# VHH binders against q9y6x5, part 1

Every score and structure here is a prediction.

Target 1, 379 residues: q9y6x5
Amino acid sequence: LPPKLLLVSFDGFRADYLKNYEFPHLQNFIKEGVLVEHVKNVFITKTFPNHYSIVTGLYEESHGIVANSMYDAVTKKHFSDSNDKDPFWWNEAVPIWVTNQLQENRSSAAAMWPGTDVPIHDTISSYFMNYNSSVSFEERLNNITMWLNNSNPPVTFATLYWEEPDASGHKYGPEDKENMSRVLKKIDDLIGDLVQRLKMLGLWENLNVIITSDHGMTQCSQDRLINLDSCIDHSYYTLIDLSPVAAILPKINRTEVYNKLKNCSPHMNVYLKEDIPNRFYYQHNDRIQPIILVADEGWTIVLNESSQKLGDHGYDNSLPSMHPFLAAHGPAFHKGYKHSTINIVDIYPMMCHILGLKPHPNNGTFGHTKCLLVDQWCI
Below, numbering starts at 1 at the first letter of every chain, in headers, positions and changes, except where a header shows other numbers; antibody chains aren't numbered by Kabat.
F, E and O stand for the ipSAE by ESMFold2-Fast, ESMFold2 and OpenDDE, each averaged over both directions (binder to target, target to binder). V2 = 0.75 x the mean of E and O + 0.25 x the DockQ between their complexes.
[cut] stands for letters that were removed.

## First folded at step 1 (VHH)

Design a1 (framework vhh_7uia_1)
Fold by ESMFold2-Fast, scan of step 1:
Structure a1 (fold): chain B 379 residues (1-379), chain A 126 residues (1-126)
Amino acid sequence: as target 1 above (379 residues)
Amino acid sequence: QLQLVETGGGLVKPGGSLRLSCVVSGFTFSSYAMAWVRQAPGKELEWVSSISGSGGSTYYEDSVKGRFTISTDNAKNTLYLQMSSLKPEDTAVYYCAKDRGYSSGWYKDEYYFDYWGQGTQVTVSS
């Protein structure tokens, strides 16, 4: 029988939450599985880019989902959280569910993982739900577990996405212990429900389960605002994305726009595209705009108004506050093993190995995840 | 530019019915989940109902199940909320909303949406 893998994402689950709050269900999962304490995500540390990096093993400049808001100057198309269904945006890479369906005679199932309700290279997940934030975790779990029992062809790769704790992290900020404690306890209960459901259905012992996230969260403040309108007039540029990474498309000479921005705030770095630090791997894609502004951790870029956000992400991927974790359980994984750090792009080749798929060329290093796997020599 | 225009509100007696309409422009209607949210005087926004972009799945807040029906007319780019057996507790401004999608900010079941309309007032007289 082919191996099976369920990939679960809790959006915005900062790694440090595991140190500061109690997760009895998650800790029981980890006790009999593996924990990677920090996952170094890709830059920009945002939902669409990082979710696509998990399933492609590619940096954003290579897979083409370079932000949560994008603009293509040639086609005049715009991408956003609510305008994400055009295959044009997703076709620069091949996600694992497409490889799973095309390389082997197997099915994939998806409960709202970003991109799974879009045909990519003319292939859509065999079973999927159209994105709707009002659909409960229970309904998503019911569909995934039902589909995992399909055997002709078998569902071997399944994904499950949940919006928390990201939404509450934005609303309350990660330092609001009272509200975050309530939200994180609810997530732990959902993990308990997931494990119980899989055990009840006889899936638990033979299913590989990965629980991870796309990014963390940092505290923001009304005392840490960068007013872009104090730097430059709107007539000089088109704003493609605002905060904490602003994507600027100049309407006049690029050097003039750069000169107006470069000394505007001590809490913001301003880059011409070719000057973006190599360590970000955020340069070689036409969807990356000619000027990029990167706010310092906890600073919000605004247009002459306040921000209601008490938490945000998108910041430098070297920041521990931006890092999620990865926990896994199943026949492919050791029991009771803790690992310090992997790169988010390393998840893809590990998943390909578990499923017996040949990975497409990618930026991950299989050696970084070897110690997690029972069939691998750790050295 | 995204625009949502709500109509169909008014004054109705308890047990009565109203149909709210929302005309949508500026995006591909069938590609987005749509919702109705409401705000009673002095209260927070409350999510009422959602429909998938394809119109195949509908969801309701417990207090309105069996009384309200959400639907779409893709040819008219219009979202509807058919309200029956109205109660004084249903008195609110009703807003048409588009699902925000992933990682877009504020979350609770009745507030995880973009809305751009002025709303339409529904008053149920006791």
Scores: ipSAE 0.013, ipTM 0.346, lowest interface PAE 8.1, mean pLDDT 87
Fold by OpenDDE, second read of step 2:
Structure a1 (fold): chain B 379 residues (1-379), chain A 126 residues (1-126)
Amino acid sequence: as target 1 above (379 residues)
Amino acid sequence: QLQLVETGGGLVKPGGSLRLSCVVSGFTFSSYAMAWVRQAPGKELEWVSSISGSGGSTYYEDSVKGRFTISTDNAKNTLYLQMSSLKPEDTAVYYCAKDRGYSSGWYKDEYYFDYWGQGTQVTVSS
């Protein structure tokens, strides 16, 4: 029988939460599997881009999901969390669930993972849930495990997505120990439920499970604000995305807009598109706007009418606060092994290997994950 | 073998009511969202309404909100569409469709469905 893999994402699960909070269920999961302590995600460190990077192995500039909010100047289309169903946005890459279910005697399932409820390359997951934040984790878990257990052809790849602790991180800030302890306890309990469900169904021993996240969370403050209205008139540009990486579409001369913004704050870097640092791999896509503003860690770009979050993400992907973790369990993985770091794009070739899929061209390095796998040499 | 069978269509005057039924077999009814889709002559398929597998969530296109009600009877493996205040523009073949998964969204196209019934004709005319 072909290997099976369940990919689980807890949105906004900052890597160092594992050090600062208690996770008895997750620690048990790790104890019987593997842990990557830090996963360097892709810039920008936002939900849609990073989730798509996980399942494509591509940087944002390559898979085309370059932000949670996008604008295409040619088609005049907009992308947002409330408007993400147009295949136009997703078709610049082939996600792993499509690759998987195009194989003989295989199917894919998804519970609200970004892009899974969209026909990509005219292919939609055999089983999926339309995104709805009101749907409980239990219901998502029940559907995923039902499909993993009873489908024909068998589901060999499944995704499960949950919005916490991201939402709470935004609300409370990651440093709110009281509230975040409560939230993270619930997350750990959900992991317990996941494991228990898999055991009850007899899936636990044969199913490979990856638990990861797309990004971390940094503490914001009312004392760390960058007000763009103080630097430039709103009529001179369209804001495509705001904070902490603002995407600016000039309505006047780009240079003039740039000059008005370049010294707006010492805590914000302003880049023309062509000057975006290479290390971000965030340049070669038309969906990246002519000017981007990158706030320093913990700083928030605001307009006069904007509300502020106590936590946010999207910052430089080299920042530890932006990094998620990866834990895994199953036949493909060692037991009791910990690894320091991988790149988020490295997950894709690893998953392809586990599933016996030929990967599409990607930016990941399979060698970075070999030590996690029982069938590979760890040199 | 999976099968969807629609019934309840017919001729009705404007302002009238009809109740469509769709009996399903060959899959776990409560595990999947269901939808009604209609096609008028010379027009494209139009999503009308969806209901989650649990029946807890319902969705409607704007043109039928307040007039149509989608529901399920899991014990009978039956999907319903109660139509009221029918208009001539509601004239179409109505199809019962199985969602590929658990539907919690609106405005679906054919990609979201993997099985269809044969349809039932609804004609609204004075």
Scores: ipSAE 0.226, ipTM 0.626, lowest interface PAE 1.6, mean pLDDT 94

Design a10 (framework vhh_7uia_1)
Fold by ESMFold2-Fast, scan of step 1:
Structure a10 (fold): chain B 379 residues (1-379), chain A 127 residues (1-127)
Amino acid sequence: as target 1 above (379 residues)
Amino acid sequence: QLQLVETGGGLVKPGGSLRLSCVVSGFTFSDYYMAWVRQAPGKELEWVSSISSSGSTIYYEDSVKGRFTISTDNAKNTLYLQMSSLKPEDTAVYYCARHPTKYFSWGSDSPYAMDYWGQGTQVTVSS
């Protein structure tokens, strides 16, 4: 029987939530599986970029999903919202579900994972749901388990995406213990439902399950705003993305725009594209704008207005507040093993190994995840 | 013959730094996680830190995070503990230790989970 893998993402699940709140269902999952305490995500620490990095093993400059809002200077195309289905944006990489379908006579299934409702290199997930935030976790789970149990050729790779705790993290902020406790308890209950459903259907013993996330969350405040209008007039630039990483397309001389911005705020770094720190791996793509502004943790960039966000992400990927975790259970994984840190790009080659797929060239290092796997010697 | 030999202990003022070294012989430590464990006078053993031989996987006890750095030099068969911002509470005998398994598991952060120990080196933090 071919190996099977279910990849689950709870958007915005900050790693240290595991230490500050109780997760009885997740802890039972981890007890008989593995836990990676911190996953170092890619810059910028946003939903679309990091979800695509998980399934491609590539930095954002390489896979082309460089933000949740993008402009391509060569083609003059604009990525206008999260439901944009133009394959152009996704075609700079080959995600694992495409590889799974093309290298082996196997099917893939998807419940809302970013990119799975788009044909990429003329290949769309064998079974998928068009993105719709109103669809319940239960309906997503029912479809995924049905496809895992009733498909020919067999579904060997499945994905499941859920918008929480990210939505509540933005609304309440991660320091609102009362509201976050309620939200995180509901997520733990959903994990319990997932495990019970897989057990009822006879899938649990033979299925590899990864539970992870794309980024964390940090506390914001109306007292920590950077008003871009105080430094530069709108006539000098086009704004491609705003906060906490602003993407600036100059309408006048680039150096003149840079000089107006470079001393705008002590709580923001201003980079010409070629000066963006190498450690970000955020430079070599036409969708990265000529000037990038990076706000300090907890600071929000605004245009002469207030912000209602009490939590946000997108900040420097070296910040622990931006890191998610990874937990996994199944025949490929050790039982009761804890690992400190991996890079988010390392998930892809590990998943390829579990599925018996040849990975496309990628930025991950298989050696970083060896200790999680029963068929590997670590060290 | 299995030997773990610690050096580098001594007397240091609060806020100071010390580097502990452990020279390993009689086994290939690239096959094992290595650890530092400490014992304050009259107290129980406390696990401090563990490292894989590659240096890629590291764990710390919460009270030492950001202050201590564990590392290895495979060419010299040596385990290090760089201690900075030392506090009186860090006063203890520090032991180099070997994990019995090739993996860091649920019980691995127990000081009693180790299978081989050095003789220890005394670290005293006082004014």
Scores: ipSAE 0.000, ipTM 0.089, lowest interface PAE 25.7, mean pLDDT 88
Fold by OpenDDE, second read of step 2:
Structure a10 (fold): chain B 379 residues (1-379), chain A 127 residues (1-127)
Amino acid sequence: as target 1 above (379 residues)
Amino acid sequence: QLQLVETGGGLVKPGGSLRLSCVVSGFTFSDYYMAWVRQAPGKELEWVSSISSSGSTIYYEDSVKGRFTISTDNAKNTLYLQMSSLKPEDTAVYYCARHPTKYFSWGSDSPYAMDYWGQGTQVTVSS
C-alpha cells in the first residue's frame, strides 16, 4: 500500500505552549511518535506564507506568497484572505498535493489548508473543502477521514487546517493564562478527536500524521504602538500590508518616503527592498513592496487607530515566540523521539520522502529530519 | 456550521426502489450544484448525478439514466435521489456532496472534486 500522510495545522500554535500548558492528548501523540520542539518558520511569520512554505519547501520570495495581503503593481491585483482564489498568486510554486495527485493511483484531499481550494498549475485537489471558517473541526475531520478511508484512487496526502489557537491568541494574547488555557484545552481535545477518529476507522497504525503550525504568537500591548501618522502623511504611500511587517508602496519618491520613516521609531526597522537582510530570504520577488517596516517583538504598527489585538505574529522569524512545533506519528516516524529544531522548509522534503515523491527544487534540507524517520540514519 | 446528512439507505431486492435524502445545513444549497456520488465495494468513487440550484440542469451517469431521479426541495434544504429498478451493481455507499463552484460543465471537472460531503448511506441491492 502506498504511504499515506495527513498534515494538520493548528494556526498560531506557539511552540512553548507545550511547556506552559497541558496537552494530554497531544502528549500522548508525541509519546508514541516524535516531537520537534521548535520549528523556525519563514519571514514574514504569517499564515498564508508559512503554510505555503510547509507544502513547497520554499522561502516566501520563491513561492510568491509573501504576505497575507499582497499587491502586484504590474497586474494591479490584490491578494487577501478574502481574495485568495486567483491562481496567479499561487502558480509560482508547486505544492505537494499537486505533485502527489499527478502520480498514478494517488489522490490528494484538503480541508481548508491555504491554497487547496485554488487550481494551481491547472490542478486542484481531488477532494477539498472551500475555505469557510464557520465549518467545525469535526466536519473538516469527517470529510478528510472519509476521503482517506474510502477514496479510489486512494488519498495518500491530506491536509487539515484549523484556525485556533491563532484567533484566540490575537484576542486574548498568549500570556492570558485563563483564556488561553481554555482555548488550548479545546485544541487538545480536537487532537484527541482526530486520533480517536483515525483509530475508529482503522487508519491510525498505517497513516502518517504530522501536527504542526505556521507560527507562534507574541504578546502585544496598547503601550507598545508605532504610529506611522506621526512620521509620514498617509497621502504619501499606500499600505499593502500592516503590522508587524508593513509593506509600503510609495506614492511619492521612494527615498523621501524612506527618509520620513527610517527614524519613526526605535522599535521599528525600516528597509528598502534591496536592503532587506539576507537571512530573511525576503527580497527576490516583485510582490515585495519597495519599503518594508519591521516592528520589534511585541510592538504594533498603527495608523490613527490603535490595534485591538493583544497578540500578534509576523515578526522576525528568529524569535522563539514566532516558532511553532511539529509532532508526528506513524509508520515513518520513530516513537518517543524528540528533536530540538528544524526549519519549516525542511518539512517538504521529509513529506516527499515519506510519500515517495520526487521533490521539486526547494530550500529544505532532508538531512535535518532524518533522525525523525525510522528508515534513515540519524547522524 | 455546514453539514450534509444522508438518509434512506438500506437493503432492497433487485428491481426495487429506494429514495435517498440529504439534508443540508449551514448554507443555502439553492445556490449550488448538488451531487450524488457512490462507492461500491472495491471500486472507485463514481459520480452518479448532479442538479443545478434551480433544478433546471440535471446530469446522470449513463448507468443510472432512466432509473434514478435527482431532485431538490429548496424549502427543506433537501437533496433527493429516487432510485428505481435497482440492480446489484448499484450496491454502494451513496454520498451527498456539494459542487465546489456554482457552475457545472459536463466533463470539465472531476465529479469527485466536491467541496463538502456527507457521511454516506449504505445501499445494498441483493436477492
Scores: ipSAE 0.000, ipTM 0.257, lowest interface PAE 13.7, mean pLDDT 93

Design a11 (framework vhh_7uia_1)
Fold by ESMFold2-Fast, scan of step 1:
Structure a11 (fold): chain B 379 residues (1-379), chain A 128 residues (1-128)
Amino acid sequence: as target 1 above (379 residues)
Amino acid sequence: QLQLVETGGGLVKPGGSLRLSCVVSGFTFDDYAMAWVRQAPGKELEWVSSISWNSGSIYYEDSVKGRFTISTDNAKNTLYLQMSSLKPEDTAVYYCATGRSIVYKTGYTYLEDSFDYWGQGTQVTVSS
């Protein structure tokens, strides 16, 4: 039987939620599988960039999804539409579902993972759902399990995306224990439903399942705002992205814009593109703007206004608050193994190994995930 | 300081009508679009309607077209959503939201990333 993998993402699931809240269903999953306590994601710590890094094993500067809002300086294109399906934005990398379909006589299935409803290198996921946030977790799960059982060529790679706890993390902030407890309990119940459905359909014992996330969440406040309008007039630049990483496209001389911004706030770093720290791997792409502003954890960049966000992400990827976790179960994985940390780019070569695919060149290191796998010697 | 405050929610019978209001203060209208976004019990955020404050461009999610009307009153700094022919499926917390880009289609960009500022929400319950 060919190996099968289901990759599940709960958006914005901060790693330390596992220590501060009860997850009986997730803990049962982990007991018979593996847990990676922290996954160090890529910068910027945003949804589209990190979801694409998971399935390509590449830093954002290499795969081209550098933010949730983008401008490409070479082609003069803007990614500003909520329903933008232009393959141009996604074509700088080859995601695993495309490799799965092209290297092997296999199908892929997707319930709303970013990029799966877009043809990439002229290849779209064999089965997919157009993105629609109103579609329930149960409906997404029903479609994925139907496709896993009833497809020819067989579906060997499937993805499932869910928007919580990110939406509630933004609305309430991660320090709102009452509201976050309610949301996280609901997510744990969905994990229970997932496991039960897979058992009911006879998939559980032979399916590899990864549960992960793209980033964490940090608490924001009306007391931690950085007002750009106090430092620079909006006529001097075009704003491509705002907070907590502002992407600035100058309308005048770049040095003049930089000089107006460089001392704007002690809680924000201002970088010319070539001065962005090497450790971010966020420099070598035309979609990265000439000036980048990076707010300190918990600080929000605003335009002479308050922010309604009580939680946010996008901050420095060295921050533990920005880190998700990874849990996995299935024939490829050890049982009851706990690992401290991996890089989010390491997930891709691990998944390629499980599926028997040759990975495209990537920034991950297979050795970092060896201890999770039963067919590998951990030394 | 920008603040968005929603009012006008409540309990209504199927087929009924409600008008939601969002009072906006400290707002720089020239650079922003306004929207209504809802979240039904146990469901995800759903974009409902958008209006460009200055251009008057108006967009609706397909399920509400012909039933809901978005409008603004510049003198009152207020965004409205007039809801008619309400269905149990319209039961949700309704949020007033604003951002640099106009959301005009249900699509791949996550609603959380489409708006820079949100109100606290107002509950609409459609039940007998």
Scores: ipSAE 0.000, ipTM 0.191, lowest interface PAE 18.3, mean pLDDT 87

Design a12 (framework vhh_7uia_1)
Fold by OpenDDE, second read of step 2:
Structure a12 (fold): chain B 379 residues (1-379), chain A 126 residues (1-126)
Amino acid sequence: as target 1 above (379 residues)
Amino acid sequence: QLQLVETGGGLVKPGGSLRLSCVVSGFTFSSYAMAWVRQAPGKELEWVSSISGSGGSTYYEDSVKGRFTISTDNAKNTLYLQMSSLKPEDTAVYYCARDYPRYSYDTGEYYAFDYWGQGTQVTVSS
């Protein structure tokens, strides 16, 4: 039988939550599998971009999902969480579920993972749920496990997405021990439910399961605000994406806009598109706006009417607070092995290997994950 | 040749119960997952419940959990939906469907289920 893989994402699960909070179910999962303590995600460290990087192995500039909010100047199209269904935005890459779906005697399933309810390259997952935040984890889990257990052709790749602890991280801030403890306990319970469900269905021993996240969360404060209105008139630009990495579309001369913003705050770097640091791999795409503003960790870019979150993400991807973790269990993985760090784009070639898929060109390095896999030599 | 025929619908008061049946012919019943879906007037199709081909696994949407029970009788090639504690919001045409997703390249449409019954009307009203 072909290998099966379930990829689970808990949005905004900061890596060091594992050190600062209790996760009995997740720890048990890790004990029987592998852990990567820190996953360096892609810049910007936002939900749609990083989830697509996981399943494509590409940096944002390459797969084309460069933010949660995008604007294409040529087509005049907008992308947002409420407007993400146009294949135009997704077709610059081929996600793994499409690759898998096109294989003989294989199918893919998805529960709410970004992009899975969109026909990409004229292919949509055989099983999927339209995104609906109101749908419970249980329902998502039930559908995924139903498809994994009783599909024809068999589901060999499945994705499961959950919005926590990101939403709560935004609301409470990651350092709110009281509220985040409650939230993270629920997450751990959901992991327990996942494992229990798989065991009950007889899937646990034969199913490879990856539990990961797209990004972390940093603590924000009312004392750390950057008000753009103090630096530039709002009529001079269109805001395509805001904090902590604002995408600026000038309505006047770009240089003038840049000059008004470049010294706006010592806690914000302002880049012309061509000057964006190479390490971000965030330049080679038309969907990246002419100017980007990058706030320092914990700082929030605001306008006068903007509300502030107590936690946020999207910052420099080198920041530990932005990093998620990866845990995995199944026939393909060792037991009781911990690894320090990988890049988020490394997940794709690993998943392809597990599933026996030929990977599309990607930015991942398979060598980085070999130590996690039982069939590979650990160098 | 393949047919799904629903029965059991009707008018019921809130809090009442109904049992829907779907008789299947034209394929090996136990080889396919089956589902109930419903459509209220002016609303989109809503998945209600599914059951594995073996009958060993059942799944429900949140709104019907604890109230509805899906089951099968393989010997009779029949799918059932026992509905209890019915609510006005349960009013819909209920369809039996074979859980076999497909994509039509001709139409560009994706279908979660490949075969449907004619539906049976369930009306919950005081």
Scores: ipSAE 0.000, ipTM 0.212, lowest interface PAE 16.0, mean pLDDT 93
Fold by ESMFold2-Fast, scan of step 1:
Parts: structure tokens; sequence; C-alpha cells
Structure a12 (fold): chain B 379 residues (1-379), chain A 126 residues (1-126)
């Protein structure tokens, strides 16, 4: 029987939460498994882009989900969290569940992972739940475990997504110790429920489980706003995405728009597309707009209005506040091993190795994760 | 044009039962999750229960689990809340709400409810 893998994401789980709060259930999971303290995510440090990078091993410019809000000038199509079901947006890459299903005698299961309710290359997860934020973690877990135990062909790859602590991180900010303590304790309890359910169903000993996240969170403030309307009139551009990375489509000469923006605020960097730093790997895709604004950590770009957000993400991926962690347990993983850092694109080739899949060309490096695996040698 | 109309509230003694009904019109009922939300005098809105559009999944606030049952009749476009073992602290105006279950990945905000009924009063007292 082929190896099995469950990939779990807690959206917006900043790596240093592990140092500042107690996680008894997660620590028990790690004690018999592995911990990667920091995962360097891709730019921009947003939910849709990074979730797709985890399952494709590609930078955003390569997989095509370059933001949570996108516009394609050729087709005139718009992408958003309320308009994300067009396969057009997802077809520039092949996610691992598609590859898994195209291998002989394998099925995939999905509980709410971004993209899993969309047919990609005419392939949708064998078992999936249409995205609905009202569905409890318990129901998502019940469906995933049922599918892992009762499917033909067998489910060998399963995903489980949860919206917290991202929602609370935005609402309260990551520095709100009282509210974040409550939220993170609840997440730790959900991890305890996950482990208990897998043990009860006889899945725990033979299942590889990865718990990770797509990004972190940083504190924002009403005192750290960049009013874009103070820089440029709305008639000169179309706004594709706003904060903290603004995507600007000029209606007039690009150079004129750039000149109005480039010195408007000391708290944002303004880039012509070709001048975006190479280290971001955020340039070679038509969905990346001609001018990109990148706010400094903790600064919010607004249109002559206040922001209600006390926390946000999307910032420079070199910032530790933007980094998630990765914990894993199962027959493929060492026990009690701690690793400092990997790149988020490295997760995909590692998962392909565990499942015995040939990875599609990707930006990850298997060597970066081999020390986590029992069947591999560290360099 | 879009309407949610609650009925079934009233005065009941502690330990009693009531069944709330909400008739909806102007949208495809089975395409939306539905919820019951309550507001006690001088307190904030409190979510009570939700049901998926398919009716296959139900969710409850911890204080009402085992006492309240949410259900739907799609043929009648009606949402129900069967309340049993009622306590004085269950006294509130109960609102039927259309759950617009959309997590905003951009802002991390949850769009919980977009249309509400006028509410029905439930009073639990001797």
Amino acid sequence: as target 1 above (379 residues)
Amino acid sequence: QLQLVETGGGLVKPGGSLRLSCVVSGFTFSSYAMAWVRQAPGKELEWVSSISGSGGSTYYEDSVKGRFTISTDNAKNTLYLQMSSLKPEDTAVYYCARDYPRYSYDTGEYYAFDYWGQGTQVTVSS
C-alpha cells in the first residue's frame, strides 16, 4: 500500500508564536516528530499565493496566483476570494493532488485548502468540500479521516485548512497577548483533537502528518497609514490590489504614474515591474501589474479612509514576522529533530518524495528537507 | 424583496420548550447556510446555531448543545430552531440570519451574515 500524507494549514500562524505561547499538544506532536522553526515563504506573503506555492513548489510568478486580488489584461478576467473558481487562474501549475490522482491507483481528499474546489487541468480532488468558512474544524477533520479510511482507490494525499489564527491576527493584532493567547490555545486543542481522532481510527502510526502555515502576521496601527489619494488621483490608474502590496495598472503614461508615486511616502517602496528586486521572484508573470507598491512592515496603504485591521501580512518575505513554521510526524520523519529554516517551495519536492511521486519542475530543493526524513542522509 | 420572517417566540417556564420558525423568500434557500443569532437585553449579539445549505452539517454554541436543534425544510424554505430545557439566560430576541460564509483571504475577515429577520422574543421566566 502506498504511503499516506495529511497536510494541515493553520492560516497566519506566525513562527514566533511557538516561542511566546504554550502549545502542549503541538509540543507532544513535535517531541515524536520534527520541527522547522522558520519557513521562508514566497513574496507576496498572502494566503492564496503561499498556499499554492506549498503544493506546487513554485514561486508566485511561476504558478500564476500572484496575489489575493488579480487582473489579467489580455482576457479582462478578475480574481478575488469571492471569484476564485475559474480554472484559468490555477492552470499555470500542477498542484500535488492533481499529480497524485494521475498516478496509478491513487485518490486525493481536501477540506477547504485553497484551489481544491477548482478543476485544475480538468482534475479536481477525488473527495473535496466546497469552500465554506462556516464549516467547523471538527466536520473538516471528520470528512478527511473518513476519506483516508474508506476510499477506493485509496486516498494517499489529503489536505485540511483552517482560517485561524489569521482572522484573529487581523482583528486583534499579533501583540494582543490576551486575545491571541485564547485563539492559540484553541488551535492547540484542535491539534490535540486531530491527533486523538487519528489514533482512535487506527491511522496515526502509518500516516505522515505535516502541520504548517502560509505566512505570519505583523502589528498595524491607525498611526501607520499611507494615503494613496494624497499621492495620485484615481483617474490616472486602476487599482488591482491595495495593501500592503498595491498593484497599479496605469490609465495614462506609466512613467508619469511612477513619478507621482515614487517619493510620496518614506514608508513604501515603488517599483516599476522590471525593477522589482530579483530576490522576490515576483516579476515574470502578466498578472503582476506594471507598478507595484510595497509598504514597510506594519504600514497600511489606504484610499482616504481608516483601516480597521490591527494585524496584516503580505510584506517582504525576508521579515521574520511573515514566516510560518512546519511540524511533522509519521513514518517518513525523524523523531525529536529540530531544523532552523527551509524555503516554503521546498515542501513540495519533500512531499513528492514521501508519496513516491515524480515532482513537476519546481523551485524547491529536496536537499534542504532531507535531514527531516528517516530514509535520507544529511549533507 | 429578500425577506426572513421569524415566528414561534413567546413566554415559557424554565425547563420548557419552544420551536422557532423562519420563512425565507427571494433567494435559493438550499444555496446558503442559515443561522440563529440572539440578543439578550443590554447585551451584544450572540451566535446560537448554524446549518449548511445542504442541511448535512449543524453547529451550536457550547451553552446550547444538546438542548437546541437546528433544521431546515428546503421544500418550504423554512429554517427551524427546536429549543428544549430552556433556561432564564436563554431569554433574548432570536434572529434568523442568512449566513454568507465567505472568509476574506485579503483581510482575514469573516462575512457571517448579510440578511436578518426582524426577530422574535423568547422569554424564559416563571
Scores: ipSAE 0.017, ipTM 0.363, lowest interface PAE 6.1, mean pLDDT 89

